Miniprotein binders against q9h3h3. Designs and how they scored, part 204

Target 1, 235 residues: q9h3h3
Amino acid sequence: EDGFTAEHLAAEAMAADMDPWLVFDARTTPATELDAWLAKYPPSQVTRYGDPGSPNSEPVGWIAVYGQGYSPNSGDVQGLQAAWEALQTSGRPITPGTLRQLAITHHVLSGKWLMHLAPGFKLDHAWAGIARAVVEGQLQVAKVSPRAKEGGRQVICVYTDDFTDRLGVLEADSAIRAAGIKCLLTYKPDVYTYLGIYRANRWHLCPTLYESRFQLGGSARGSRVLDRANNVELT
Key: E = the ipSAE of ESMFold2; O = the ipSAE of OpenDDE; V2 = 0.75 times the mean of E and O plus 0.25 times the DockQ between their complexes.

## First folded at step 16 (miniprotein)

Design yF1 (at its last look DockQ between E and O 0.75; V2 from the best seeds 0.61)
Fold by ESMFold2, look of step 16:
Structure yF1 (fold): chain B 235 residues (1-235), chain A 85 residues (1-85)
Amino acid sequence: as target 1 above (235 residues)
Amino acid sequence: SPEVIRWKIRMLLRFADLLLKRAEELFKEGTDPEEAKELLEFVQRLLRMAIQLAEKLGNEELLERAEELIERAEELLEKLEELKK
């Protein structure tokens, strides 16, 4: 069933978060080493559990690139979760607006653009473009899932600091498109992950806040970005 | 931070409980014991992570909850192994 499938996928994502990561950290590694690193660890060949013949000998949960300006900030996750429990017992309606306010109040503001691609050249090429954009300073941090044994679709996540900062979210979308990526992008605030709210949740909340569809706008290439919460176009 | 670690433990336990219940359902149906085994092996991985984190925090309540779930998972794995014989 759809609810079980979403929860199972969330469990797999959490397990991956906790396994070792392959990281290129631009804060400590020269940019000239990036191309060699990308060639050594293409996401279509890095396996989740270190299969024979893989470039990795141990399990890998994620492949990540940290930009020069990457500054991790967790926010008040404990306070967020306590307030969430109180909200559930209060009898107040649980809406996207109340979740947005909880995230703001507790400074849990990060979110991510997501794209899903099949293993192969298209995925590896898209990841390389994103990784270069991070190292060049157009994006702050990104990660990509490794190859699963069955070869299912993989995900690239491109993070932003503040889902309420629409300019920052749109700038990240533009940088992704400038890397040549034309597929559908969806944006999910991290607050939903920290509260355990996934697609088939009991409150019928939609964790996708924004959608970006590539289109040729005017005389320049661009994207159409839709705010799914308000059903309004941002571009 | 300690509060992030505590959240991780709670989520690991939630996921493990969900997947364990699915594996128990598959066992009772008697269909596809390999799927049930694969789920239980994944459940064990989640619970070992939860136990390790709970021990580092010194959180006895969360540790006891994780140990209860892993015992259920181990019992079911033993039952599945006996059916193969």
Scores: ipSAE 0.507, ipTM 0.858, lowest interface PAE 1.2, mean pLDDT 87
Fold by OpenDDE base, look of step 16:
Structure yF1 (fold): chain B 235 residues (1-235), chain A 85 residues (1-85)
Amino acid sequence: as target 1 above (235 residues)
Amino acid sequence: SPEVIRWKIRMLLRFADLLLKRAEELFKEGTDPEEAKELLEFVQRLLRMAIQLAEKLGNEELLERAEELIERAEELLEKLEELKK
């Protein structure tokens, strides 16, 4: 993907974040209603702009599920952005370590596992599995992109509170795998998104920290998680 | 916070400018007019969001920049429509 494609996708994601969301909130809605909600709003049928015949008549940015333990805490995003602007102006070298320290300093520590799936039954089934895992407390929060007009791949995002907590990141991977997801997963900290750092950026920063691949043949129903920064397997 | 809103507006404007330039290139290359149209409609959406945020923030400079970009997008859309006739 060229730099333009990455920025286009980032713009789409930003626009989606600003549009209305379809949310199942397990803190206020009984878990028994999840199946009906999933049936009403299957991601493969919910359209980005509310196309005729879709379950939604209005634009939908994301379909999301909030778990019982979900607390929206984005940290000091303002301070982070100010520090990032100052850093750019200083001409100091910018490294993944620099961004990690900025994230820690400003408590902007959220990250997400990402999976890309074609629209259809497999996507809806995967989403249902993730949604259940969130409602059951195995995961905290997840979202899925609605269907685009072109029928491109949809993305499921599963969040963790701290991208620096390797155990928490691995636990989320395990929960995703337990939900029946077998596709490739990539993990991205939100700090890169908040700072507008995308693929093919001028600093050569890779926003993907981890990659998870499902193993078909091993005795351990496990994924292999690769630390992309260090090129080391964590599992 | 106002600062976060300003950041959002600047990012929206950056994306809109980039995508608008791409749409202009597509138009010049004689690529599928529908692709350029869809891109421009998305640019307009980004800019409408930027305008709303700029108005909320009371930032005239960012508002003016957004309005300039949306006008350019509209002009290009009009040119595309004229070519389809």
Scores: ipSAE 0.614, ipTM 0.880, lowest interface PAE 0.7, mean pLDDT 90
ESMFold2 (binder alone), look of step 16: mean pLDDT 85; pTM 0.822

Design yF2 (at its last look DockQ between E and O 0.74; V2 from the best seeds 0.66)
Fold by ESMFold2, look of step 16:
Structure yF2 (fold): chain B 235 residues (1-235), chain A 85 residues (1-85)
Amino acid sequence: as target 1 above (235 residues)
Amino acid sequence: SPEMIRWKIRMLLRFADLLLKRAEELFKEGTDPEEAKELLKFVQRLLRMAIQLAEKLGNEELLERAEELIERAEELLEKLEELKK
């Protein structure tokens, strides 16, 4: 239904990946510098292409924070892509289980919690809380989109290293909630991105694996987390 | 790695082709020339990225595909700019 829109957004994300990033890297930068960096580059004011009045004069694709323990490993992406091509020619059904098995086999296990917020104080406050959680070691890596010229919501991505490790995914949700974030969160495994599978794809696959809703009177974490592939509550 | 660079080029070309076809549709229908122009400017950005990567990789097939698409985008932009006059 919205296939063009999903692919248009994916194209914007790809272009952003290739532009310069603003990075706070806790592996090389003292934690005491974080607050000054956050004040200099609030995501609601950093513009995608360096508009007048923004803190950046040149394009910025992403604003990111790397935790002290961050060790990037995307896995066997080329092997994953080759196996995917072979599956498409095999005539076998393509299901969420198929994608899960490919990701496991090729060690492409990373994924991310996503939140979408309008530009402004709420976005900047949420980002600051996430960035502090990353530098303090409760989360490993996060990024946020800059402000786009056409307006619209921005996205914060909080990565986890293994979407099949449900405890780890839930711990990341808990750390996000502890930062005071109450909005809807959706979780997407990276395998879908590496295979070019977006919402409204021809296989009717849903790239959103988990959904988290905050509930004030809820569990110890204050979240209700749903596994959308199996339609089962995890909390 | 060269394999990841090839993947990025293929994805950029796929997106560019999709967006270019949408811009051509908008031009044919005459419904929103400013939206078509905006899409084409973004298509050019994607294709310049693809060309730069294809040149770095030395992949002539992908480079030729990117150059064909950017020529189509430039031709359509020229037509749209004449309408605006």
Scores: ipSAE 0.647, ipTM 0.887, lowest interface PAE 0.9, mean pLDDT 88
Fold by OpenDDE base, look of step 16:
Structure yF2 (fold): chain B 235 residues (1-235), chain A 85 residues (1-85)
Amino acid sequence: as target 1 above (235 residues)
Amino acid sequence: SPEMIRWKIRMLLRFADLLLKRAEELFKEGTDPEEAKELLKFVQRLLRMAIQLAEKLGNEELLERAEELIERAEELLEKLEELKK
């Protein structure tokens, strides 16, 4: 993917974040209603702009599920941005370590596992598995993109509170795998998004920290998780 | 926060500018007019969002910039529509 494609996708994601969301909140809605909600709003049928015949008449940015333990905490994003601007002006070298330190200093630590799936039954089934895992407390929060164009892949995002907590990141991977997801997963900290750092950026920073591949044939439903920064397998 | 709103506006404008330039390139290359049209509609959406936020923030500079970009997008859309006729 070229730099333009990455920025286009980032723009689409930003626009989606600003549009209305379809949310199942397990803190206020009984878990027994999840199946009915999933049936009402299957991601493969919910359309980005509320197309005729879709379950939604209005634009939908994301379909999301909030778990019981979900607490929206984005940290000091303003301070982070100010520090980032100052850093750029200073001419100091910018490394993944620099961004990690900025994130820690400003408590902007959220990150997400990403999976891309074609629209259809497999996507809806995958989403249902993830949604259930969130409601059951195995995951904290997840969202899925609605259907935008025919044949376009949809993305499921599963969040963790701290991208620096390697165990927490791995636990989320395990929960995703336990939900029956076998596709490639990539993990991205939100700090890169808040700073406008995308693929093919001028600093040569890779927004993807981890990659998870499902292993076929092992006794343990295990994934191989690769630390991309260090090119080391964690699992 | 006002600062977050300003950041959002700046990002929307950045994306809109980038995508608008791409649409202009697509138009010049004579590639699929529908692709350029879709891109421009998305640009307009981004800019409408930026305008709304700029109005909410009371930032005239950002509002003016958004309005300039949306006008350029509209002009390009009109040119694309004229070519289909």
Scores: ipSAE 0.621, ipTM 0.880, lowest interface PAE 0.7, mean pLDDT 90
ESMFold2 (binder alone), look of step 16: mean pLDDT 84; pTM 0.813

Design yF3 (at its last look DockQ between E and O 0.85; V2 from the best seeds 0.65)
Fold by ESMFold2, look of step 16:
Structure yF3 (fold): chain B 235 residues (1-235), chain A 85 residues (1-85)
Amino acid sequence: as target 1 above (235 residues)
Amino acid sequence: SPDLIRWKIRMLLRFADLLLKRAEELFKEGTDPEEAKELLEFVQRLLYMAIQLAEKLGNEELLERAEELIERAEELLEKLEELKK
């Protein structure tokens, strides 16, 4: 099943979380230095393990940009996990609404828009646009995976602070599109990650809450956003 | 925080167990032993991370669980190396 593949990729992401990151922190670094930093560390050339010829000589787990307003808050993860275990033994139904309420109760509200791109100019250009949007204050924080293998897809994650704030999530989608991004975006609340719920999980939950597709001639934003849980279009 | 560290250890152990079981399946099938070896080396990386975090917490239960999995991974790596001989 797709479940092994999803959990294998999640394991790789977690290992990357624990390796060193290359960070441009707008809270402490002048915005005028951004373009030079982007040219020095294009995600298609920064290698996961510091291959010869790379800009980096040691492992890099993620390349990240922190906006001026970035303030991380993971919430009550211990309480969330305890309540999740209790819920599983209770016999009560496990639904997307149950997960949503659990996340609200324990303040584990962050989530992220994801995009997957092959290494090369398209990836580097997309990342540069996102990084500028973060430094300019339209987005708060983003990261991109380094190149782990030749020709493999890489991921850009653009975080939002509250997945229950639909307007805020849609504003982030709009900011991503304004940066020139036209590929498919999917949105995943962090609560699913903290509970270890990935694709093909035993509860048949869908960790992707929204998907966004770029469309010409539509709304001013040019996005069609689908709520996957309710099968309704939000735009 | 201590609870975030415990979460990381539990997830690392879950991933390592899943990947180790896959490597054991590949070994039984006689499929490409280099694929199995690569997977086991990644399992070792995950378990090394889990051991470091469990030591930081001083959590002997989680440390013992990680050490049990690393022993299984090392045993299978030995079996793969014996096949090359």
Scores: ipSAE 0.568, ipTM 0.872, lowest interface PAE 1.2, mean pLDDT 87
Fold by OpenDDE base, look of step 16:
Structure yF3 (fold): chain B 235 residues (1-235), chain A 85 residues (1-85)
Amino acid sequence: as target 1 above (235 residues)
Amino acid sequence: SPDLIRWKIRMLLRFADLLLKRAEELFKEGTDPEEAKELLEFVQRLLYMAIQLAEKLGNEELLERAEELIERAEELLEKLEELKK
């Protein structure tokens, strides 16, 4: 993917964040209503712009599920951005370590596991598994993109509170796998998004910190999680 | 926060500018007019979001920049429509 494609996708994601969301909030809605909600709003049928015949008549940016422990905390994004601008002006080298430190300093620590799935039953089933895991408290919050007109892949995002907490990141991977997801997962901190650092950026920073691959066979039903920055397997 | 809103506006404008330039390139290359149209419609959407936020923030500079980009997008859309005729 060239730099333009990455920026286009980032723009689409930003636009989606600003459009209305379909949300199941487990803090205010009984868990017993989840199945009915999932049936009403299957991601493969919910359309980005509310196409005729879709469950939604209005544009939908994301379909989301909030768990009982979900607390929106984005940290000091403003301070982060100011520090980032100052850093760029200083001409100092910018490394993944620099970004990590900025994130820690400003408490912008959220990150997400990403999975890309084709529209259809498999996507809806995967989403249902994730949604249930969120409502049951195994995961905190997740969202899925609605169906696009072109029928491209939809993305499920599963968030963690702290991308620097390796155990928390791995626990989320395990919960995703326990929900029956077997596809490739990539983990991206939100700090890269807030700083506008995408694929093929001028600093050669990789926004993907971890990659999880499901292993078919062997005694350990587990994911192999690769630390991409260090090229080391964690699991 | 006002600062977060300003950031959002600036990012929207940046994306809109980038995508608008791409649409202009697609147009010059004689690529599928529908692809350019879809891209421009998305640019307009980004800019409308930027305008709404700029109005909310009361930032005239950002509002003016958004309006300038909308005008460019509209001009290109009009040119595309003329070619289909």
Scores: ipSAE 0.589, ipTM 0.873, lowest interface PAE 0.7, mean pLDDT 90
ESMFold2 (binder alone), look of step 16: mean pLDDT 85; pTM 0.826

Design yF4 (at its last look DockQ between E and O 0.66; V2 from the best seeds 0.66)
Fold by ESMFold2, look of step 16:
Structure yF4 (fold): chain B 235 residues (1-235), chain A 85 residues (1-85)
Amino acid sequence: as target 1 above (235 residues)
Amino acid sequence: SPEMIRWKIRMLLRFADLLLKRAEELFKEGSDPEEAKELLEFVQRLLRMAIQLAEKLGNEDLLKRAQELIDRAQKLLEKLRELES
């Protein structure tokens, strides 16, 4: 963690994507089973590689909850990637607007709110709140990383289906805050991940589109949300 | 799809190359041999994933690239282990 770059963290995330996941799928599992599942697999105790004494005996890449209304659609990722390669050879400038248009054209519109928390009760409590919000239909799908090593922060990802739908992104922020989460949230469109664009990329693009900061005594949504691309407050 | 599998292999190779270069820097500086060892072990895991996918595709070029990187990583890992003995 201390020596990690954004690309190192992305590599860890990709490796985790390719390992088995622990999934509560509300589309096939009764909601009444959620509390028992959460108690069996708290993210602070589920280990990345299946350590002795863990609830899991084999590697786990992610712990995830799929909502009843979750309809997976990643869009035309193949076409997106082909157009991206063509764009790079065309000599045209690469800007945030270019990436946005490419994502729209190929319907690769999903994105995610991210929060980073230390292992422990606060992480498990936050995850349980998010998982319940997903099963109750306030959020579509979320995942949390397992515990990989001592001292490492874990990440909760809460997905939305369209980063251009600002109302939908803000509604997800509100649902996260309603679950009692007060930490900094950052929002990243999935198009950057599918094109391999991370911090310190050669185009100086910022993959973070929105930031959400909790405010005591605050706004109608309990948070202040900043559009990083335009440096304007949305709330 | 074959195109998605190729993309995964390319990303795995990109990450492996980045991390391998970092481990080579640590070795040259003589700093933090345990971090270098951990990076190399992770690099090997990424490359084994890439090799499996490249074999599934039957893509000889990507398989050769992955094998060249895993050979470099193994050579450096052996040098690091000799330094600790």
Scores: ipSAE 0.650, ipTM 0.892, lowest interface PAE 0.8, mean pLDDT 87
Fold by OpenDDE base, look of step 16:
Structure yF4 (fold): chain B 235 residues (1-235), chain A 85 residues (1-85)
Amino acid sequence: as target 1 above (235 residues)
Amino acid sequence: SPEMIRWKIRMLLRFADLLLKRAEELFKEGSDPEEAKELLEFVQRLLRMAIQLAEKLGNEDLLKRAQELIDRAQKLLEKLRELES
């Protein structure tokens, strides 16, 4: 994917963040209602702009599930952005390590596993598995993109609180695999999004920290997680 | 926060400018008018969001920039419609 495609996708994601969300909040809604909610709003049928015949009549940016332990905390994003601007002005070298330190300093530590799936039963089934894992407390929060007009791939995002916590990142991967998902996963810290750093950026920073591949012939929950920065397998 | 809103506006404007330039290129290349049209509709959506946020902040400079981009997008849409007729 070229730089333009990455920025286009980022623009779509940003626009989606600003549109209304369909949310199942396990903190306020009984877990017993999850199945009915999933049946009412299957991601493959929910449309981005509320097309005729869809479950939604109005635009939907994301379909999301919040777990019992979910607490929205984005850290000091303003301070992060100011420090990033100052760093750019200084002419100092910018490395993945620099961004990591900025993220830590400003407590902007959230990240997400991403999976891309074609619309259909497999997507809806995968989402149902993730949603259940969130409601059961194995995951904290997840969201899925609604169906686009062209029927392109939809994305499921599964969040973790701290991209610097390798154990937490790996635990989330394991929970995703336990939910029956076998596709490629990529892990991206949110700090890159908040700083407008996408693929093919001028600093040659890779926003993907980890890749997870399902292990064929291993345990049903087996995956190989690659640290892309160091080109080292973690699992 | 006001700072976060300003950041959002700047990002929306950046994306809108980039996508608008792409739409202009598609138009010049004689690409599928529908692709350019869809892109422009998305640009307009981004800019409407930017305008709403700029109004909320009372930032006239950002509002003006957003309006200029909308005007450019609208002109290109009109040209596309003329080619389809």
Scores: ipSAE 0.675, ipTM 0.895, lowest interface PAE 0.6, mean pLDDT 90
ESMFold2 (binder alone), look of step 16: mean pLDDT 87; pTM 0.858

Design yF5 (at its last look DockQ between E and O 0.96; V2 from the best seeds 0.68)
Fold by OpenDDE base, look of step 16:
Structure yF5 (fold): chain B 235 residues (1-235), chain A 85 residues (1-85)
Amino acid sequence: as target 1 above (235 residues)
Amino acid sequence: SPEMIRWKIRMLLRFAELLLERAEELFKEGSDPEEAKELLEFVQRLLRMAIRLAEKLGNEDLLKRAQELIDRAQKLLEKLRELES
């Protein structure tokens, strides 16, 4: 994907964040209602703009599931942004390490595993598996994009609280794999999003920290996780 | 927070401008008018969001910038419609 495509996707994601969400909140809704909710709002059928005949008549940005332990905390995003502007003005070198330190300093530590799937039964099944894992407490929060265009891929995002916690990131990968997901996963910290850093940026920063590939007959985790920054396999 | 809203507006405007420029390029290249049209419709959506947020903040400068971009998008849409007629 070129830089334009990455920014376009980022724009779509931002717009989606601002539209209404369909949410199953396990903190307030019994787990026994999850199956009915999943059946009512299958991601492959929910449309981004509420097309005729879809389960939704109004625009939907995301379909999301919140786990029992979910607590929204984005940290000091304002402070982060101010520090980032100051850093750019200073002319000091900007590295992945610099961004990591900024993120830590301002407690902007959330990140997400991303998977892209074609619309259909496989997507809906994958989402159902993820949603169950969230409700069961194996994952904290996840969201999936609604159907936008015919043949367009949909994205499932599975969040972790701290992208600097390698164990937590790996545990989420394991939970995703346990849910039956076999596709390629990429992990992206939210700090890059908050700073407007996408693919092909002028600083040559890679927003993807980890890549997970499914492995048949492999370790208990069922995947190989690559640290992209260091080009080292973690599993 | 007001600062977060300002950031959102700036990002929306940045994306809108980028996508608008792409739509203009597609138009100049004689690409599929439908692709440019879809892109422009999305640009307008982004800008409407920016306008709502700018109004909420009472930021006239951002509102003006958003309006300028909408006007550019609208002009291009009109040109595309003329080609389809």
Scores: ipSAE 0.645, ipTM 0.884, lowest interface PAE 0.7, mean pLDDT 90
Fold by ESMFold2, look of step 16:
Structure yF5 (fold): chain B 235 residues (1-235), chain A 85 residues (1-85)
Amino acid sequence: as target 1 above (235 residues)
Amino acid sequence: SPEMIRWKIRMLLRFAELLLERAEELFKEGSDPEEAKELLEFVQRLLRMAIRLAEKLGNEDLLKRAQELIDRAQKLLEKLRELES
């Protein structure tokens, strides 16, 4: 179930990438319109395929918010993919270090914090908080999956520009927590997605680079962030 | 770019084949025909996406591979529908 389940979820994400998205783009839309847009398209009610009772009549792959500072740049994904194919045919070992170097060499540095929530008020509230943080400039871009089936978890993805910039990744975690989110967060560099490398892959690579747990008590309010590559706490 | 479109088609075919093999396993075991049916319907959606991209790219080999997989999926879906009566 581990490898198959991860591949199945990846397939659903890729299919969603290719369907139409519902986008609030702060670069072209006044911030004062955000609350109305959030109320019209709560992720618990937007359906993947446009059920008759939902706010959308047609399929929706993702619901997204682009901040005013969002500048899309995937890097040299084509060169990354070519180098990856060459590496596989070379017979040389494939390690987290070689993937990191490929990502750096080809400038495919983006990554994302992920949270998984069941449909309902908590999901919609979390998404609204993230969307406001994006429009206010604390985050650059985020997306949330629509409802695919009753009881299935949905995912919010909050992007960062550079997974090698630990300070920037931790700042995004802090902005997510400031929005009131207390659930487990996992961080995945986009390089793994572009190479089709998911949990339980043949190389035994772990696509999750960081995990963030909300600190439950005390006078310090923040996250406990674990570097899973080195099994070391960063905070 | 054409190479990005080719990569998307290959990934769609990889996922579709994986899910199709799972549905074939469920059918052979005689277990959970509704789960197998849902998987096959999703496989068909993936393959229709792959076919559209392969036609746009003009890549006959990828198109033939996608059509072979969608034919396999359709045949199994028909077998599952026969069991429902």
Scores: ipSAE 0.539, ipTM 0.842, lowest interface PAE 1.3, mean pLDDT 87
ESMFold2 (binder alone), look of step 16: mean pLDDT 87; pTM 0.860

